# VHH binders against q9p7j3: the designs that were tried, part 34

Target 1, 174 residues: q9p7j3
Amino acid sequence: MILPLFPETQVHVFVYENVSNCAAIHEQLISQNPIYDYAFLDAATILYKKQVYSAIIRALEDRRDEQMKTKTIHSEVILSLSPKTEISSAFRQFSMTKKSKNIVVVKIDSKLTEEEEFERLDKLVEGNRVEFSDEELQKLIDFKVLKKNYKLDPSTLENPLASILSSIALRGYS

## First folded at step 18 (VHH)

Design hb4
Fold by OpenDDE, fold request of step 21:
Structure hb4 (fold): chain B 174 residues (1-174), chain A 124 residues (1-124)
Amino acid sequence: as target 1 above (174 residues)
Amino acid sequence: QVQLVESGGGLVQAGGSLRLSCAASGRTFKGYAMGWFRRAPGKEREFVATISWRGSATFYTDSVKGRFTISRDHAKNTVSLQMNSLRPEDTAVYYCAATPGYAIYNTADEYDYWGQGTRVTVSA
């Protein structure tokens, strides 16, 4: 998919449930295996498609403005999900862990079609692909984690989407 | 009361220029992308332009590319639309709008807040 704000950059997002090999994937990420050049997110922390896309756009904006805080665009996506500036916190809050069961996988700068990219990713992830939609994400979310990650209170929970998306944009700016 | 108030509309001859401004009041739109939409006579509201909160990412509908420029002033909490080389087909009521985070699809339903609009008339 092409995001209008960044028309020269193709992105793909995939959602997997019941992933059995998150630990193995995590090890590959630690070892910086280039074939795992994706952003692997814990689906328990993602409620909206726009949350993911906003993080992607934030990361791309950072890259364009030469203000990336992390080493790679994919790590910047992970950071961009967080309202906090600390990289370690962002990864702890949003990245896939060895214990994750459901994940959202983001590819930036893809030169492949969605199907082609899926075929590659499917070799790496042992799980069931589901639709990238708010409906499917809602089934996978941990609201306790979501509330904690974005410090949602009764007032902001009236419109959690606005709170989440604005916090993504405001990271580092207050 | 949250308000977006547009100004700067008016009558202009083809080839002329106008600068629209939108001022926010009643709340801060920190972390919100701002955009412009327009509704021409007898037509549906259509997207014109959007700008990120940071002000560095922009997107325009094809028909205005190269002629319109969206910008924002954080100090004044305003968003502007510089319209150059205006055409009769640009005649419309122009609306300022705000959406949390970033505009992803640039559809009207993404935008949570709207102004009342300012009329732009371009004569041949």
Scores: ipSAE 0.916, ipTM 0.949, lowest interface PAE 0.4, mean pLDDT 96
Fold by ESMFold2, fold request of step 21:
Structure hb4 (fold): chain B 174 residues (1-174), chain A 124 residues (1-124)
Amino acid sequence: as target 1 above (174 residues)
Amino acid sequence: QVQLVESGGGLVQAGGSLRLSCAASGRTFKGYAMGWFRRAPGKEREFVATISWRGSATFYTDSVKGRFTISRDHAKNTVSLQMNSLRPEDTAVYYCAATPGYAIYNTADEYDYWGQGTRVTVSA
């Protein structure tokens, strides 16, 4: 996929449910294995496609402007989901953990078609691929986690999307 | 309560310039991207340009790239479209719009708030 704001950057997003090897993936990420150079997100924290695309765009805007705070573009996507600037909190709140069940996986700067990237990723993830869609994401979200991560109050939970998306754009600038 | 109001439209000769402005009232659109769309007579509304909240990420439809510049001013709560080297094909009603976060697809359905439009007519 090509995002219009960043037309020279190819991006792929995949969603897996019922992943049995998150602990093994996590171990590879800690060891900095370059085969695992993706952003691995806990799907329990993602309600909309627009959350993921907005975090990707924010990370790419920061890269273009030389304002990145983390070492890789994929780690920057994880930070960019957060409304707050604290890097360790963002990783704790949004990253896949050893205990995660469902994940969203992002590849930025891909040189591969979606099909080719999927074939590589599918060798790494033991789970069931589902469509990257609001319909599938809504089956995987933990709404209580979402409320906590974005500090949504009960009266604004009817339409949380605008609050979430504006927070991603505002991080560090409000 | 919340309103986007465009201004700066009018009649201009081909090769000329106009500056459109969009003033927001009732809120500051904090963390919102802004965009311009246009509708030519007998055509559907089309995307023209978008600008991120920070003002550093912009995108333009191909037909206006290099001629139009989108900018925003948070202190004035405005977004502007500087239109240079105007051509008769730029004749349209121009609309300002706002969407939370970033404009992702550059489609009208992404935008939650719309102005009423300002007419631009470019004559030979």
Scores: ipSAE 0.812, ipTM 0.907, lowest interface PAE 0.7, mean pLDDT 92
Fold by ESMFold2, look of step 18:
Structure hb4 (fold): chain B 174 residues (1-174), chain A 124 residues (1-124)
Amino acid sequence: as target 1 above (174 residues)
Amino acid sequence: QVQLVESGGGLVQAGGSLRLSCAASGRTFKGYAMGWFRRAPGKEREFVATISWRGSATFYTDSVKGRFTISRDHAKNTVSLQMNSLRPEDTAVYYCAATPGYAIYNTADEYDYWGQGTRVTVSA
């Protein structure tokens, strides 16, 4: 996919359910293995496609403006999901962990088609790919986690999208 | 009451310039992208331009690229569209709009808040 705001950057997003090897993937990420150069997110924290796309756009805007806070564009996506500026908190709250069961995986600056990137990723992830859609994400979300991560109150819990999306754009500027 | 109010429309000759302004009241739209759409006679609203809340990320429909410039001023709570080298096909009602976060798809249904529109007529 190419996002209009960043027309020279190819992006792919994949969703896996029932992942059995998150601990192994986590070890590879800590070791900075370049084969695992993706953003691995815990799907329990993601309710909307727009949540992921907004974090991607925020990371790309920061990269273009030379305002990134983390070492890679993929780690910047993880930070960009957070309403707060603290890097370690963002990773704790949104990254895949050893205990994760469902994940969202983002590749930025891909030189491959979606199908080719999937073939590479599928060698790394032991789980079942599902569609990247609001319908599938809704099945995987932990709403208690979402409420806590974005400090949602009763009025925003019925329609949290605007609060979440504005928080991503505002991080560090509020 | 939250409102978006456009101004600056009018009649202008082809080749001329016009600056549209959109004032927001009732809120500052913190963390919202802003956009301009237009509706030509007999057509649906079409995307013209968008700008991120920070003001640094912009995107334009092909037919206006290089001629139109979107900008925003947080101190005045406004967004503007500078329209240069105007053509008769730019004749439309121009609408200001706001969407939380970033404009991703550049479609009208993405936007939650809309102005009433300002008429631009470009004569041959």
Scores: ipSAE 0.816, ipTM 0.908, lowest interface PAE 0.7, mean pLDDT 92
Fold by ESMFold2, fold request of step 21:
Structure hb4 (fold): chain B 174 residues (1-174), chain A 124 residues (1-124)
Amino acid sequence: as target 1 above (174 residues)
Amino acid sequence: QVQLVESGGGLVQAGGSLRLSCAASGRTFKGYAMGWFRRAPGKEREFVATISWRGSATFYTDSVKGRFTISRDHAKNTVSLQMNSLRPEDTAVYYCAATPGYAIYNTADEYDYWGQGTRVTVSA
């Protein structure tokens, strides 16, 4: 997929449910294995496609403006999901952990077609690929985690999408 | 109540310039991207331009690239569209719109808030 705001950048997003090897993937991420150069997100924190795309766009905007706070574009996506500036808390709240069961995986600057990228990723992830869609994401979300991560109250729960998306764009500015 | 109000439309000769402004009232649209759409007689609304909350990421439809410039002023709670080198095919009602976060697909369905429109007529 090419996002109009960043027309020279190919991105792919994959969703896996019932992942059995998150601990093994986590070890490879700690080891900085270049084969695992993706953003691995816990799907329990993701309710909307627009949530992921907004974080991707925020990370790309910061890269274009030389304002990235982390060392890689994929780690910047993880930070960009957070409404707060603290890097450590963003990773604790949004990254896949050893105990995660469902994940969202982001590749930025891909030189591969979606099918080719999937074939590589599928060798790394032991789980079932599902569609990247609001319908599938809603089955995987933990609403208690979502409410906590974005400080949602009863008034914002009527329209949580707007509150979440605006928080991503506002991080560090208000 | 929340309103987006466009101004600056009118009649202008081909090759001329016009500056549209959109004032927001009832809220500041913190963390919202802003956009301009237009509707020519007998046609559907089409995307013209969008600008991120921070103002650093912009995108324009091909037919206006290099001629139109979108900008925003947070202190005045406004977004503007500078329209240069106008052509008769730019004749339309121009609408200001707002969407939370970033404009992703540049479709009208993405935008939650809309202005009433301002008419622009470009004569030969």
Scores: ipSAE 0.815, ipTM 0.907, lowest interface PAE 0.7, mean pLDDT 92
Fold by OpenDDE, look of step 19:
Structure hb4 (fold): chain B 174 residues (1-174), chain A 124 residues (1-124)
Amino acid sequence: as target 1 above (174 residues)
Amino acid sequence: QVQLVESGGGLVQAGGSLRLSCAASGRTFKGYAMGWFRRAPGKEREFVATISWRGSATFYTDSVKGRFTISRDHAKNTVSLQMNSLRPEDTAVYYCAATPGYAIYNTADEYDYWGQGTRVTVSA
């Protein structure tokens, strides 16, 4: 996919459910294996496609403005999901863990087609690929975690999308 | 209540310039991307330009690239559209709009708040 705000950058997003090897993937991420150059998100924390795309755009904007807080664009995506400025908090909130069952995987600066990238990623993830859609994401979300991550209350729950997206944009600014 | 108010429209000859401005009142649009849309006579509303909340990311429809510039003033809580080298086909009512976070799809339904519009007429 090409985001209009960043037409020179190709991004791919994949969703996997019932992943059996999250612990193994996590170990590779800790060891910074370059083959695992993706953002691996816990699907339990993602409710909307726009949430993911907004985080991607925020990360790309940070990179373009030379204001990245993390080492890699993929780690910046993880940070960008969080309303908090602390990197450790963002990772704790949104990054996949050894105990994760469902994940959202983001690739930025891909040189491959979506299908080619999927074939590559499919060798790393042992799970079932599902459609990247709000419908599928809402099946995987943990609302308790979502509410906690974005401090959603009865007033913001009327329009959680707006609250989440503005929080992503405002991180570190207000 | 929230209100977006456009200004700066008018009659201009082809090749001329106009600067549209959109002022927000009732609330700030912190964390909101801003955009411009237009509706020409007998046509559907179409996307023109968008700018991120930070103001460092912009996107334009192809027909206005190189001629229009969208900008944002956080201090004044305004967004502007500088329109140069205007053409008769740019004749339309121009609308200011706001969307939370970032504009991703640049469709009208993505934007939650709208102004009343300002008319731009470009004569041949």
Scores: ipSAE 0.909, ipTM 0.946, lowest interface PAE 0.5, mean pLDDT 96
Fold by ESMFold2, look of step 19:
Structure hb4 (fold): chain B 174 residues (1-174), chain A 124 residues (1-124)
Amino acid sequence: as target 1 above (174 residues)
Amino acid sequence: QVQLVESGGGLVQAGGSLRLSCAASGRTFKGYAMGWFRRAPGKEREFVATISWRGSATFYTDSVKGRFTISRDHAKNTVSLQMNSLRPEDTAVYYCAATPGYAIYNTADEYDYWGQGTRVTVSA
């Protein structure tokens, strides 16, 4: 997919349910294995496609403006999901862990078609691919986690999307 | 009460310039992207341009790229559209709009807040 705001950058997003090898993937991420150069997110924290795309765009805007806070564009996506500036909190709250069951995987600056990228990723992830859609994400979300991560109170519970999306764009500017 | 109010429309000959302004009141739209759409007679609203909250990321529909410039001023809570080298095909009602976060798909469905529109007429 090409996001209009960043037309030179190809991105792909994949969703897997019932992943059995998150611990193994996590070890590869810690060892900085370049084959695993993706953002691996816990799907329990993701309710909307727009949530992921907004974090990607925020990370790309920060990269263009030389304002990235983390070492890679993929780690910057993880930070960009957070309404707060603290990097360690963002990783704890949004990143895949050894105990995750469902994941969202983001590739930025891909040189491959979606199907080619999927073929690579499918060799790394032991789970079932599902469509990257609001319908599928809704089945995987943990609303208690979502409420905590974005501090959704009664005033925002009727339409959490606007609160979540504005928080991603505003982080560090309020 | 939240409002978006466009101004600066009018009549201009082909090749001329016009600057549209959109003033927001009732909120500052913190963390919102802004956009301009237009509707020609008998047509659906179409995307023209968008600008990120920070003002550094912009995108334009192909027919206006290089001729139109979107900008925003947080101190005045305004968004502007500088329209140069106008063509009769640019004749439309122009609408200011706001969407939380970033404009992703450049569709009207993304935008939650809309102005009433300002009419631009470009004569041959």
Scores: ipSAE 0.817, ipTM 0.908, lowest interface PAE 0.7, mean pLDDT 92

Design hb4
Fold by OpenDDE, fold request of step 21:
Formats: C-alpha cells, sequence, structure tokens
Structure hb4 (fold): chain B 174 residues (1-174), chain A 124 residues (1-124)
C-alpha cells in the first residue's frame, strides 16, 4: 500500500483474530527483537481503516518534520492513534497487550510486497488473518473502550469517524 | 451554518496564472485536511490536490504536478490553489472541500464539506 501523501513509503496493515500467542509476541516486543519490527495494535480499539491510516500518516508527517515523540516510527504510529500527548497513555490505550485476542499489525517502510510481508508476519502471529476492512474491524471493536479512548459523547457519536480522525490530527495542537 | 466559499476564478489565456482561494466559515476546520476538486464540461468531478491540516503534506493529481500549488493559512482559515501554466484542459468549475483528519483515498466521497465552486476558463 502506497499512501498518496507519502508516495515514497510503503505500508502494510494486517488484521488477525483469535490470536493465541499475544503474550509471546509482547515479550518479544519488550526485548526489542528486530524481527518484530511492527506496530502491534489491539483491535478492540480500532473501528475504521481510516483511523489506522490517519495514525500512519500522522506518524510519517512527524518523522518528515523531525517532530517524532517516540523512538521508532512504529511506536509513533501507536502514539498517533491517541488524542493525548502522553506516550504511556497512548500505549496503554491502543497497543496490543498480553491479554489481547485480536490485533491490527502495521508495517512502515516495507521493502516487501504485501504477500511477502504477510508470509513473514504469519510466522510470528498464531491467529486467523481477516480482511482489513471496516466491516471486519467493527466485529472486533470494544465500543466501551473506543468511547473512552476518544471521549465520545452522544453528540460526537453521530459522526464518530470525524471526531476520531480530527483528534488524531490535532494531538498536541489543541 | 458551515460554508466553504471559493473565489479567484475567471477567464485567463493559456500559459497564464490564477490563484483560487477558499474561505471557511460557520465552523473551524481544525484537524481537517483541505482539498480541491474540479469538474470540466461534460466530465465528472475529479480530484486536484489535497493538503494536511498541518500543511506540510500535500498531494496532487498527475496532470497538475509542477503547475499547481496548494497551501493553507490557518490564521485566515483559508486554503488556496496557485495555478500556473494553465491549459485549456484545466477549464472547469473548481471546488473546495474538507475531510476530517487526512485525505487517504482522494475521492470525492471522502470529503464531508464542499463549496459552491468557482469557474475557471482557460482560452487557447
Amino acid sequence: as target 1 above (174 residues)
Amino acid sequence: QVQLVESGGGLVQAGGSLRLSCAASGRTFKGYAMGWFRRAPGKEREFVATISWRGSATFYTDSVKGRFTISRDHAKNTVSLQMNSLRPEDTAVYYCAATPGYAIYNTADEYDYWGQGTRVTVSA
């Protein structure tokens, strides 16, 4: 996938359900195993494809402008999902945990095709790949968590997408 | 009442320049990407350019690359399209549009707010 705003950067996004080894993956992330150089997100916190893509673009924009707040582009993607500036909060809100069952995996700066990247990632994740679509994401979302993460209220719930995406863009500027 | 109002259109000779402007009112478009679309006679509306809220990320359709420049002024709550080296095929009604967050797909359906359009005519 090439995002028009960043045509020189290839990105891939994968969705897994019923993942049995999130705890093991988490341990590898803690140990900073380079094979696990991805952004691992809890699917319970993701409702829209555009939510993920917006976070990716925000992270890439931060990198281009030399304004990243985190150490890696993948950690910046996680931060970029959050309306808050606190890194720890963003990770708590959106990153995969040991208890996660469904995950969204993001790869930035991929040199591989989507299929090749999938083959690589599939060796790391023990779960079922599903389509990266709003339809599939809405089956995995925890609305309570979503509402909490973005402080959605009855007024913003009329158009939650707009609220979420604008908050991603405005992080640190509002 | 939320409005996007375009201005700056007109008649210009091929090779000439125009600067379109879009002013937002009725709401702030903080956290919104802005874009320009156009509809030529007998053709469907097509994407022209988009700019992020921050203003540092831009994207253009191939036919206008190197000739058009999109910019925005947060203080004035405006987005502009500088059009240089205009061609007859650039003749169209140009529309300003806004989308929350970032433009991902560059399709008309992605944008939630639209202006009424301003006509640009480029003569041979």
Scores: ipSAE 0.913, ipTM 0.948, lowest interface PAE 0.5, mean pLDDT 96
Fold by OpenDDE, look of step 18:
Structure hb4 (fold): chain B 174 residues (1-174), chain A 124 residues (1-124)
Amino acid sequence: as target 1 above (174 residues)
Amino acid sequence: QVQLVESGGGLVQAGGSLRLSCAASGRTFKGYAMGWFRRAPGKEREFVATISWRGSATFYTDSVKGRFTISRDHAKNTVSLQMNSLRPEDTAVYYCAATPGYAIYNTADEYDYWGQGTRVTVSA
């Protein structure tokens, strides 16, 4: 898809459940295998589509402004999910781990169609693809983790989306 | 208590210019993207432009590209719309709006806060 704020950049987002090879994927990421040039997110930390898209836009804006804090656009997406400035914290909070079961995969700067990208990614991920929707994400979310990651309290839980999205935008500015 | 207040509307001849301003009160709208919408007589509300919280990312509807410029002043807690080369078809009530984070879809329902609007009339 194309985000209006960044029309020159094609983005694809995929959701997998019951992934059996997260540990193997994680090892490839650690070794910086270029075939795994994606942002692999733990689905347990993602509640909304807009959360992911906001992180993507934040990362792209950082890149455009030459203010990326990480080495790659995909790592910047992971960082951008976090309200914290610490890269290590962001990765611990949102990145796929060896123990993850459900993941959200983001590809930025894709030259392929969504279907073509899926076919490529499907060779790397052993799991079931599900729709990228709020409905499906809600089935995979760990609310305890979500509350912790964004420090949601009773006042912000009334509108968690607004709180999450504003915190993404405000990272490093508050 | 949160309020967006538009100003700057008026009557202008085709080819003329106007600068709309939207002032936020009651909250700073930190971390919120801002946008402009408009409703022409007999038409539905339509998206015009949006700007990110940081102010470095913008998007415009095709019909206003090259003519309109959205900008943001954090110090004044305002968003502006510079409208140049105005056309009769730009005649509308212009609304300021705010959405948490970033504008993704640029649909009206994405924006949580709205102003009362300011009328812009462009005569032939």
Scores: ipSAE 0.911, ipTM 0.947, lowest interface PAE 0.5, mean pLDDT 96

